# VH-VL binders against q96il0, part 182

Target 1, 167 residues: q96il0
Amino acid sequence: APERGAERRDTAPSGVSRFCPPRKSCHDWIGPPDKYSNLRPVHFYIPENESPLEQKLRKLRQETQEWNQQFWANQNLTFSKEKEEFIHSRLKTKGLGLRTESGQKATLNAEEMADFYKEFLSKNFQKHMYYNRDWYKRNFAITFFMGKVALERIWNKLKQKQKKRSN
Short names: E, the ipSAE of ESMFold2; O, the ipSAE of OpenDDE; V2, 0.75 times the mean of E and O plus 0.25 times the DockQ between their complexes.

## First folded at step 6 (VH-VL)

Design rb6 (framework fv_ebrasodebart; at its last look DockQ between E and O 0.02; V2 from the best seeds 0.00; counts 0 for: pae O 12.6 > 2, placed apart)
Fold by ESMFold2, look of step 6:
Structure rb6 (fold): chain C 167 residues (1-167), chain A 120 residues (1-120), chain B 108 residues (1-108)
Amino acid sequence: as target 1 above (167 residues)
Amino acid sequence: QIQLVQSGAEVKKPGASVKVSCKASGYSFDSYGISWVRQAPGQGLEWMGWINAYEGWTNYAQKLQGRVTMTTDTSTSTAYMELRSLRSDDTAVYYCARGEFYDKTYFDYWGQGTLVTVSS
Amino acid sequence: QAVLTQPPSVSVSPGQTASITCSGDALGDRYAYWYQQKPGQSPVLVMYYDSERPSGIPERFSASNSGNTATLTISGTQAMDEADYYCQAWDTSSDHVVFGGGTKLTVL
């Protein structure tokens, strides 16, 4: 299921290494951390004999990964933007420039930055609470379908052994 | 074939309660959720809430908190919605609709609707 | 409390392209879904995930979502397409499902 996030159009600037699993792999692959979300993507294997239940599980895992990457990519970008705005505002209030005498970006000390971190956490509290609840619901659903797929595979394996003995 | 079949129309007085049933067939009931959506005469669709068919997790519209109860019976593949303390403004067609296992989804199959009339 | 705003009605001639808009803040971060409802009938899902078409829905139905506005487009509109159309999204701020007010499509 594609998403409409700007982060998908802004992924991987020029020169960034990307992991690409082999075409005939029979296993899921875990790639390097995404630059924007800092999460490691899973590249899902699609077997030739994928059952409807296996497909449902795979799609749920894919959708959950996309949702998770989008959330953290958006949070990381928002954090970076608001951090720069906070620093700029505090430097201006103190009558200081945005650059030091050496041309480096001016910064605030750790105690001054603590105000930003508290403000950011307070501002985003409800969003993170909804994210945590959604994460638990999605994790439960994935575990539930993993169990159903495991039982289906055991049943099919036993049924195939019964057919071989009767033949 | 996937199908949702609802209980018949009901006439109630203000202050009473109503319980609408929704029997599912043609799919694994405990692998999906059920939403309830109502439509007042000549009006649009209003989401009432959702229930997970396996664990019984619910999410109710804030407007209806305290008046609505949604349940399921997986042995009969049936979802139920009970609305209490009925008012005349609760007159509507009530639909059940199938959604995904968790409550962040669309509704791909709908029941035929149940008309509930609340009048003195 | 999220709101999805649709025009109350849209009229087109047979064979023309109909466009039905749906605007709201919920559409910026979440998928749009579309339903068709004919008089006396249950809603039917006609588009999901912003622009994907469920099995059994004619190719003349398409949709998009950009800039907090979703658009349902019906090309080559037929008399049978005359119905009420609703957009729907998940509003993350309230954790609720929200529907648009509906658009009556008339085919003259």
Scores: ipSAE 0.007, ipTM 0.592, lowest interface PAE 9.9, mean pLDDT 82
Fold by OpenDDE, look of step 6:
Structure rb6 (fold): chain C 167 residues (1-167), chain A 120 residues (1-120), chain B 108 residues (1-108)
Amino acid sequence: as target 1 above (167 residues)
Amino acid sequence: QIQLVQSGAEVKKPGASVKVSCKASGYSFDSYGISWVRQAPGQGLEWMGWINAYEGWTNYAQKLQGRVTMTTDTSTSTAYMELRSLRSDDTAVYYCARGEFYDKTYFDYWGQGTLVTVSS
Amino acid sequence: QAVLTQPPSVSVSPGQTASITCSGDALGDRYAYWYQQKPGQSPVLVMYYDSERPSGIPERFSASNSGNTATLTISGTQAMDEADYYCQAWDTSSDHVVFGGGTKLTVL
């Protein structure tokens, strides 16, 4: 039984921009679009006195970001690959070369490409539905923790004011 | 319209310092960084460094570390580049260019350039 | 420091397609940017994010990236396209901007 070579899933290099904002930054930074996912990474600020709730929120945001980056990086790679294969296949079927006489990459017309896009969307419909569901779940959780952190901050401010009045 | 206007040409002696200014207009100065790029006569483009106008942090090319200082004045929307200990090989046209370290790592607007000549 | 390598010169006849390559490790994970510079003028951004055109750049300009190589393509090259072309990238290893050596495009 020929050992089916484990297709090394080319794990899209987690193109997390290694760009770190300066340590003196007191706010979140948004990076340039990632080459693979086309999503802009966010570098989250870490307060010196980060509360456990703030930390949990930050971690959840980070995890969600990573999840999004990975999903879209993989999706874009798959799309690009399938698109190329589709073009090549159609050109071959037409008896056309991969390059025009002028040396340009041969392309399909808009109508032919429309068929590809329809097929691709149909094929990936379920994947996108799951993505959307999970995206909403994650964002709801983030929003919930944002609310908790906001309440905690208010409470801490009130306690500090009371302590100042008592002294 | 977005514009970067640089100071005029400079002639300096070896060992001297030069300070080039770049006045920005037509956009929010604090929202972008300024990069400095130089070009020796007949040569290619050489990146010198970047300054963030909002936080004022800088990143300099390793080759120029210790000799270059970039600053910004947000009140006048002006960026400055000072190059010290000038050498003959520092003779170049110096450009300021708009970019942002985390948003746009390309340069969409350029100054007109400032010729700095270092001659004995 | 990362290096971007470009051919020093490319020649093309009017109406033909010019291709300028830029190769380097910095292009593996980051976008390539392209600038046109005419004699005595400041560089002008002609392509960003590998294949995006700024406003005002003709459609005959296109670019692509494959692996560590970016390519600027000018279809139907015109005499006015004669210039020096520079590729640029962000090197994540050094956190520096890197330019290619430049390519002189001559329209014959």
Scores: ipSAE 0.000, ipTM 0.533, lowest interface PAE 12.6, mean pLDDT 85
ESMFold2 (binder alone), look of step 6: mean pLDDT 91; pTM 0.939

Design rb7 (framework fv_ebrasodebart; at its last look DockQ between E and O 0.01; V2 from the best seeds 0.00; counts 0 for: pae O 7.6 > 2, placed apart)
Fold by ESMFold2, look of step 6:
Structure rb7 (fold): chain C 167 residues (1-167), chain A 120 residues (1-120), chain B 108 residues (1-108)
Amino acid sequence: as target 1 above (167 residues)
Amino acid sequence: QIQLVQSGAEVKKPGASVKVSCKASGYSFTDYGISWVRQAPGQGLEWMGWINAYEGWTNYAQKLQGRVTMTTDTSTSTAYMELRSLRSDDTAVYYCARGEFYDSTYFDYWGQGTLVTVSS
Amino acid sequence: QAVLTQPPSVSVSPGQTASITCSGDALGDRYAYWYQQKPGQSPVLVMYYDSERPSGIPERFSASNSGNTATLTISGTQAMDEADYYCQAWDTSSDHVVFGGGTKLTVL
């Protein structure tokens, strides 16, 4: 069951990359990086004779991808927003403008930016811990069903070979 | 097609234990988890915990931690929930429900329920 | 532990649209699920993944989740829809399932 975040509706758009694989492909495709998450989506092939177990694995992989894309899209936007707000706030506190006299965006030095990175990491620590826990749960399930699909395919091939020899 | 059939009603005294069974059929038992949910008379649903049918990993509701044990027997496709040190407020209908393999997210099939009455 | 709040009762006339709300912080970052329970029966899953219908659930059932509030909507409500309805979500911080208190839908 994929997770859905509130920031997904209020911050980042829903959905995955717009890449469209060739219409006749019999393989999964890996698309270009998604604009918001920076992750490369998989575009899944659905065979006509897909077994119930194969379908379960495919849906689990699709739902996990959607969950992962949405999490990182939201985190990337939050990071960018809070970074700009931090820089803006610190520049105003120092009595400096938001732009230099040449029109370029004013920046903070590395020591000042280190404060932002520490604050952001601390603020988001629990969220990333929950993400890692959920990622491991999902990865274990995917690995389990990959193994079961592999065994199912081997067993079906052996069963078909046995039937042909009986004739 | 998919069915969860639970053991019959139980009457217990305070301080005793009860063990409810849930026999699954119509699907691959080890591909899913089993949650237990109870409902006191006239009350809402209360989640008790979850067990992964393949590895036997459990996650128990904090309120029940230390009093509940969930197990499975894959050879009979049966899940069990044991509640110990029964109190009168444990009187409820106990449901098993099929959930996801990796987590207890939603419940697509439910057992018929088992009434457990705790009375002195 | 997170709390999901539902109105205790909703009344609707036959053929009208019923709306049952469910509010709680868990709904902001987790899917909402909905169950129907008739007297003396087990709950039945009627909506999952916020807005999807399981096979066999009539199209008059729909749902949404916006912010911290999920809504179950039954259009063209029939007498057979009279039941208790529970929302449910996973609470990430406690690693627990949480149910709403339930809403009794009455069809007059």
Scores: ipSAE 0.350, ipTM 0.709, lowest interface PAE 3.0, mean pLDDT 84
Fold by OpenDDE, look of step 6:
Structure rb7 (fold): chain C 167 residues (1-167), chain A 120 residues (1-120), chain B 108 residues (1-108)
Amino acid sequence: as target 1 above (167 residues)
Amino acid sequence: QIQLVQSGAEVKKPGASVKVSCKASGYSFTDYGISWVRQAPGQGLEWMGWINAYEGWTNYAQKLQGRVTMTTDTSTSTAYMELRSLRSDDTAVYYCARGEFYDSTYFDYWGQGTLVTVSS
Amino acid sequence: QAVLTQPPSVSVSPGQTASITCSGDALGDRYAYWYQQKPGQSPVLVMYYDSERPSGIPERFSASNSGNTATLTISGTQAMDEADYYCQAWDTSSDHVVFGGGTKLTVL
């Protein structure tokens, strides 16, 4: 009996944005909204003389972006699934078909959907709290490294000025 | 493949009851309603009623009100139609049919039919 | 009381066009559905939403609705099309499904 291959649960493909910035770009690019997360990805420019501190900052920003993309892609997928299930269940409860006479998918009114949104928010409240916490932590770290990079750049500029005065 | 399989032919006496079963397969049983339609020999189609397979609400034809009961068993994906106080004019082929309800009420799949004969 | 009225019989020669009408107040605001039934068989849905064909139904089958009258049209009628045809609608006033009286199509 051929082993029915495990249906790969459609994990939201890690939406590697297929957007490639122009090769000669010397700045960060913002891509179109990702299909799953609806977030615009940023393509970070890599300078030829990137300092170790700048590299660390860039990596941290990239990791944070990926984390955000994954979170929202999954959240949106969950939302869509639960919404569909809610609608389906509610229609059944009402004794209504899944389609209208015109063959269109049946839907619920705004009042009925308000209950869904309330329940969804309540159910996902803790998840959102953790997300917010982690978001702040990551952004704090990024800001901290931005400050360090800024100081490094100032220092390097001062050194260059001193060298020019000495020659 | 979507199928509705009905129970076998029945012979009943006047005043008796008959219960016909309809086993559904090939689809989510609770996503659709089940209707019952009968056809007397040489006559047209007569709608008897429908049932919501999820909540179990029913709508019966006025002519059969009080004599017909439709039920479902979601665990077995089976619909049942009971007709009580049988008369000679209840002799017919009884069909179960899958259909949407609410604004979309048509029957896309039918059972093979069950002949119920009421004779003294 | 039949809410939908059909002619009891229609005859057509092979290759000709057959037309079966169904009239009733329920058709004014709702779609018509059509079923084919051959002797000793269960009804088969042939048209839904007035003019839509289910998968497997030949293109020679078509339907239309004008006012309170639905029409099933079979172009190039074949011997295999000989059957009883029923129209059906949902009557909003009674919240009941209603069938027409049926039309026997004979292919001569």
Scores: ipSAE 0.022, ipTM 0.563, lowest interface PAE 7.6, mean pLDDT 86
ESMFold2 (binder alone), look of step 6: mean pLDDT 91; pTM 0.946

Design rb8 (framework fv_ebrasodebart; at its last look DockQ between E and O 0.01; V2 from the best seeds 0.00; counts 0 for: pae E 9.2 > 2, placed apart)
Fold by OpenDDE, look of step 6:
Structure rb8 (fold): chain C 167 residues (1-167), chain A 120 residues (1-120), chain B 108 residues (1-108)
Amino acid sequence: as target 1 above (167 residues)
Amino acid sequence: QIQLVQSGAEVKKPGASVKVSCKASGYSFDSYGISWVRQAPGQGLEWMGWINAYEGWTNYAQKLQGRVTMTTDTSTSTAYMELRSLRSDDTAVYYCARGEFYKSTYFDYWGQGTLVTVSS
Amino acid sequence: QAVLTQPPSVSVSPGQTASITCSGDALGDRYAYWYQQKPGQSPVLVMYYDSERPSGIPERFSASNSGNTATLTISGTQAMDEADYYCQAWDTSSDHVVFGGGTKLTVL
């Protein structure tokens, strides 16, 4: 009985399991890789007594994460699209079908694919430069605010120690 | 079963705008693109453009640049096509169609079509 | 913008073979797609990737490509095959989808 290739039923988007961290969690959670960006989202913990500076840092980190998710989702989509275009074009040029005689998906060899990767990288070089520039800017800002938050926490701890010594 | 259900027929005046909806079901909406194709009465098929449902990336036909806007709502699995500055020659049946993101994009599922009539 | 050219009409007797051609520069190194449209209905994909048949499409439908010409072939044509047929391709120069002008198939 020929194994009916399981048509991957595009299952209806199972409700985005909004991995809601347990309500009682006092730490950041890392989600599974996003199916488009392949980046793992971080769910940032919100302390009950979050300072304005901590809140600002958290928001900046969240925004930067979203920015990264969007960028890489688009890049991966573009890559996949162009890769498939390249393969289809090459197969057609060779007079080859999309399937081999064995019914497998026709593929290109490593040498042919190397040309694709080279061209893709060349074409997207400028885009990656812009991304890197903005990535560094964001991360420098994050690092700066992390330093400020660290100083604030140290100061608050010192004040609490002084108050305990005075009582 | 995969289905694309479009909004009902519209009658508009010249210079007005029309927004057609296309509700998708039976598949992962954000994993595919939606293309819009129109057909004037007694004429052939004309590609208008497409949108990526996940990122909102769009590619519009050059003829319609500036007049067409495609959007998606992933929460409702609905695609929208807005055409502005309507003219009499925009009278057509408008189709949404599902497509994949590759160079040889094709349309495997189509909506039932929406008649847009532009009349004075 | 790339243009796909189809004959405006093709007539065939029942049981005979119908051939519909689609010619254009975009077809040289890109796949052709074919759609059937019956009056008052939405287009239906009948062939993809030059010669692949979607599920539910009868085996009498086949397609081929040679150079810049794609051909849809309907063997043993039936009255139910009377429809408009459109070829479609991706134009890489414009990065647009292009349709042929359509061919009306009449079964006499």
Scores: ipSAE 0.039, ipTM 0.650, lowest interface PAE 4.3, mean pLDDT 89
Fold by ESMFold2, look of step 6:
Structure rb8 (fold): chain C 167 residues (1-167), chain A 120 residues (1-120), chain B 108 residues (1-108)
Amino acid sequence: as target 1 above (167 residues)
Amino acid sequence: QIQLVQSGAEVKKPGASVKVSCKASGYSFDSYGISWVRQAPGQGLEWMGWINAYEGWTNYAQKLQGRVTMTTDTSTSTAYMELRSLRSDDTAVYYCARGEFYKSTYFDYWGQGTLVTVSS
Amino acid sequence: QAVLTQPPSVSVSPGQTASITCSGDALGDRYAYWYQQKPGQSPVLVMYYDSERPSGIPERFSASNSGNTATLTISGTQAMDEADYYCQAWDTSSDHVVFGGGTKLTVL
């Protein structure tokens, strides 16, 4: 489904969105869906007074976003390519053309396509298991660091209250 | 064992073309991208571009747009980089390096390098 | 458009700690990566994701990235650590990979 190749007149897409948020945005900014992954990239706000712990959290969220986009770009493209190859192979076995008489792409009915879906899921089962495991690991780590940042901010507010009381 | 093995050194005249090969082994070639990085004698590393080994998508450095072509042959697990209209300042060691499938942000395995000398 | 700036050289005595810096705007938004290159050899990835160490890299290598400056730190520096070191990042604005100019580490 995605347009391929060395034949593009401009720089070939890496699959990451080509937008750039304002440099001094004070909020996370959500961009348009990535062409290949279908995920909306987030540009994470970098506060002027970011602590080392806050930076670690932001980088971890950025890394998790990149990892997730890598996985879904791969799965979406592989699914589309292998689906078309399966349809072509089955039409050839039946002695049918790739196009109907009306010029539309010939396709298979839902029962015929069930074999493809089963084969695709079976071939990718282990990959999806590792993705799910890593997804939970990453989300646990993010949650852990979010808690640490929250505690750091509470501690900083307590220090500010003590200073105000002494004044 | 993951390995990238490149073609041998070449000597070219200005205006010619060179095509360097990079044969990958020890991993699923279709699941990663290949970047090309060059290094002029006594100089630093210069990124030339990237190709996705599965679909053949490319992203070339702006300096080299129009002069470079990157391709892959999945059946032999081989990537190719062709640089045309060679100049004396193209004399360098040319490396292939493995990067991520969708985005080539860092390079975990490198080929041995291919010296290309452009001399009259 | 990004530039990654490294000092051209750093010298340390054996057993001392070496620090190699890399500065650039791309490092505030993207991770820093570090490569070691010995004479006549290909680069080797020694640090990635700002502070993570790949398998097979000695524990004396560490790195950080703060305030648009990444730092590669080698504790207990050995003669075998004498090499050129390059930082690298992805530049979002150009959609390109950018390398620093390289730092020659000399162990005296």
Scores: ipSAE 0.011, ipTM 0.572, lowest interface PAE 9.2, mean pLDDT 81
ESMFold2 (binder alone), look of step 6: mean pLDDT 91; pTM 0.942

Design rb9 (framework fv_ebrasodebart; at its last look DockQ between E and O 0.01; V2 from the best seeds 0.00; counts 0 for: pae E 4.4 > 2, placed apart)
Fold by OpenDDE, look of step 8:
Structure rb9 (fold): chain C 167 residues (1-167), chain A 120 residues (1-120), chain B 108 residues (1-108)
Amino acid sequence: as target 1 above (167 residues)
Amino acid sequence: QIQLVQSGAEVKKPGASVKVSCKASGYSFDSYGISWVRQAPGQGLEWMGWINAFEGWTNYAQKLQGRVTMTTDTSTSTAYMELRSLRSDDTAVYYCARGEFYDSTYFDYWGQGTLVTVSS
Amino acid sequence: QAVLTQPPSVSVSPGQTASITCSGDALGDRYAYWYQQKPGQSPVLVMYYDSERPSGIPERFSASNSGNTATLTISGTQAMDEADYYCQAWDTSSDHVVFGGGTKLTVL
C-alpha cells in the first residue's frame, strides 16, 4: 500500500492584517502588504442595503482573496526556505561561509541565483499552473457577478425614475 | 543523530577566565553557525554571540564585548567560548546551539549546557 | 537593543488552550522562533518561521504572528507541556539575536 505522503497542510496562519478600516468607511479599504503573502488585503465595504447578489459578489471576492493570501503565503515560505538551502549548499560547495570576513552576508552571483530560480520554477511549475487555472476561474466568476450586480443597479435606478415620473 | 556535547561544569574565581567547548556531530559542522546562550539561575535565556562561516567572523552581544571570544576548530568540529574577567553575575548555564544565520537565525539543536559557577 | 516582551506566566487547565504572546519591534519584519525548556533541560525548538513545527513537535503546538506580536498556542494542553517558553527573533538593526523574557506555563 503506497504510504500516502501526509500532505503537510501548510496551514499558513491566515495573518489577516488586524488593521481594521475605520468603521465609517463607505468604500473598500486596502491594507498594508501581508507579512507572508506580500499581498495587500482588501476590506470590502458592506452597504446597509446590500442586495443578495451584491452579498454573493462580496463573498466570492473575499473567498478569492483568502485563497490568494494562503497560496502566496505558503509559496513565499517555501521559496524562502529553498532559497536559503540553496545558498547554504552552494556556499558550502564553494568553500565559503554564510558571512564574509567583513561580516557581510555571503552572496551568490547572479548566474548562480538564476540557476536556483530556474530550478524552483521548474519544480513548482505544476503548482503554478493549477494556481493560474483556478485564479482565472475565480476571477471569471467574480467578473460575471460584477456584471449581474451592475445590471441590477441599472434596473433599480430605472424603476426609481419611473416611480418618480408617475407621482 | 545531530548532537552538541559540551565540556563539564566549571568553578572559577572572580577575575578568572573560562573556556567552554562544544563538540558537534551528526552534521556538516561548516554548514552552520554556532551560537552561545547563557542562562543564569532562575533567569531567562541570554544570547551571548555567534560564530559564523568559520572564517573567524563573530558577533558578540554588546554586553559581553571585550570579554568573550568564540572560536571554532573545523578539524574537530568543536566550538569554543571563552569568557574572561568573570564576575559573580556570570554564574550561569552556558549553552551552545546550532543555528542558521543567513536569512533566518534560529537554534534547532542545543548542547546539554555547561554550568559555570563564579564564586570567591 | 531590541526587546521581546512575554508574560512572565500563563496558567491553563489540562485540555484547555494556552496562549503565550511575544511582542517586540524585531518581530515586524522577521520570523519568530519558539523554544520550550523544561527544568534542568536544554531548550528545544518548538516553532520556527513563525508557524512551522519541527519534526517531533506535537500538532497541538501552533504559532502565529501579527505585526509585532507572535503568539504560541498550545491546544489541548497536557501536563507534559508545563515548561518555560521563550520566543526569539533576529534584530536586523543590531544583527543580534534576541530572546524574550520567557513565560512559565503552568498546567493546573
Scores: ipSAE 0.415, ipTM 0.792, lowest interface PAE 1.3, mean pLDDT 90
Fold by ESMFold2, look of step 6:
Structure rb9 (fold): chain C 167 residues (1-167), chain A 120 residues (1-120), chain B 108 residues (1-108)
Amino acid sequence: as target 1 above (167 residues)
Amino acid sequence: QIQLVQSGAEVKKPGASVKVSCKASGYSFDSYGISWVRQAPGQGLEWMGWINAFEGWTNYAQKLQGRVTMTTDTSTSTAYMELRSLRSDDTAVYYCARGEFYDSTYFDYWGQGTLVTVSS
Amino acid sequence: QAVLTQPPSVSVSPGQTASITCSGDALGDRYAYWYQQKPGQSPVLVMYYDSERPSGIPERFSASNSGNTATLTISGTQAMDEADYYCQAWDTSSDHVVFGGGTKLTVL
């Protein structure tokens, strides 16, 4: 990413703007990553003539997105907190400070960090299994209603064609 | 108008079976699930299980696994709950309630309840 | 098995604020739902998604969920609010519904 030579160059390019979906878009939009969950939200189009079935699908997709973002926001916070605690504990055991001679945060090598990743995954194994189960249930429901909406739209097109030819 | 109308009260002897019906109207039956919840006299609510009205997938309370069967008939928009090997502590009001297409949701419409009495 | 714990009863004077709690581990990562049941009647959904109110439920009903405890709040409590109240959640580990034991709200 190129640096800009401006008075406010620490704010000029990317990464700090508040996302605002287009006001008149007739399509769903994918926004920038949420800073807490690190997921890209979908901003859903609400058509003026939305059918009850289309509304149910949209609400299901919105609810699923909210659930998914909440899960990963919580996991990211927990991961960051426990990672720092692990590093601090291991550095203390070695008799080392929290900063290097250059003033950067001290860290552990890849082999040492592998112990953290194994411990974290092991502690959260059931939580991720339940998340995967719930994710599959929600995706099956979304797929089912996407199919119902598609069939509804095809039927409406066939009814319109039959009306045109008989007229 | 969304309604769930249940079958009438039943009196059974221990060891028998009971099958309660729940006829739905006013919505697309195959787009929702049905839960069954019972309430013994003077007691709280106890969830019995859930069925998906389209695929017929079920999720039964562990306590009742092996004694309960839930089914649906989409042509009549009717859900059924059968409880076998009845005991006196199965005496309760049995409710059907509408939930989402998958479990993990709330119950927005309830049937009027069906009293099942198991007497020795 | 997951448990949702409610006080057995809560008493309030007419016009006062009633508060009914519901505690359990399931509420840490699942929404709380609330039902009102009057004698001889089926339960009625009164709050869902922790804090949202269905159409037709008076604005004096509100709810929250924080720290594994959900709270149903009724401001300006009326005699018609006298009922049993149940909290409900889906327990992630068992993949089952769990109801609280119920709270009898008495308006004296």
Scores: ipSAE 0.398, ipTM 0.734, lowest interface PAE 3.1, mean pLDDT 84
ESMFold2 (binder alone), look of step 6: mean pLDDT 91; pTM 0.944
OpenDDE, look of step 6: ipSAE 0.005; ipTM 0.526
ESMFold2, look of step 8: ipSAE 0.288; ipTM 0.702
ESMFold2 (binder alone), look of step 8: mean pLDDT 92; pTM 0.948

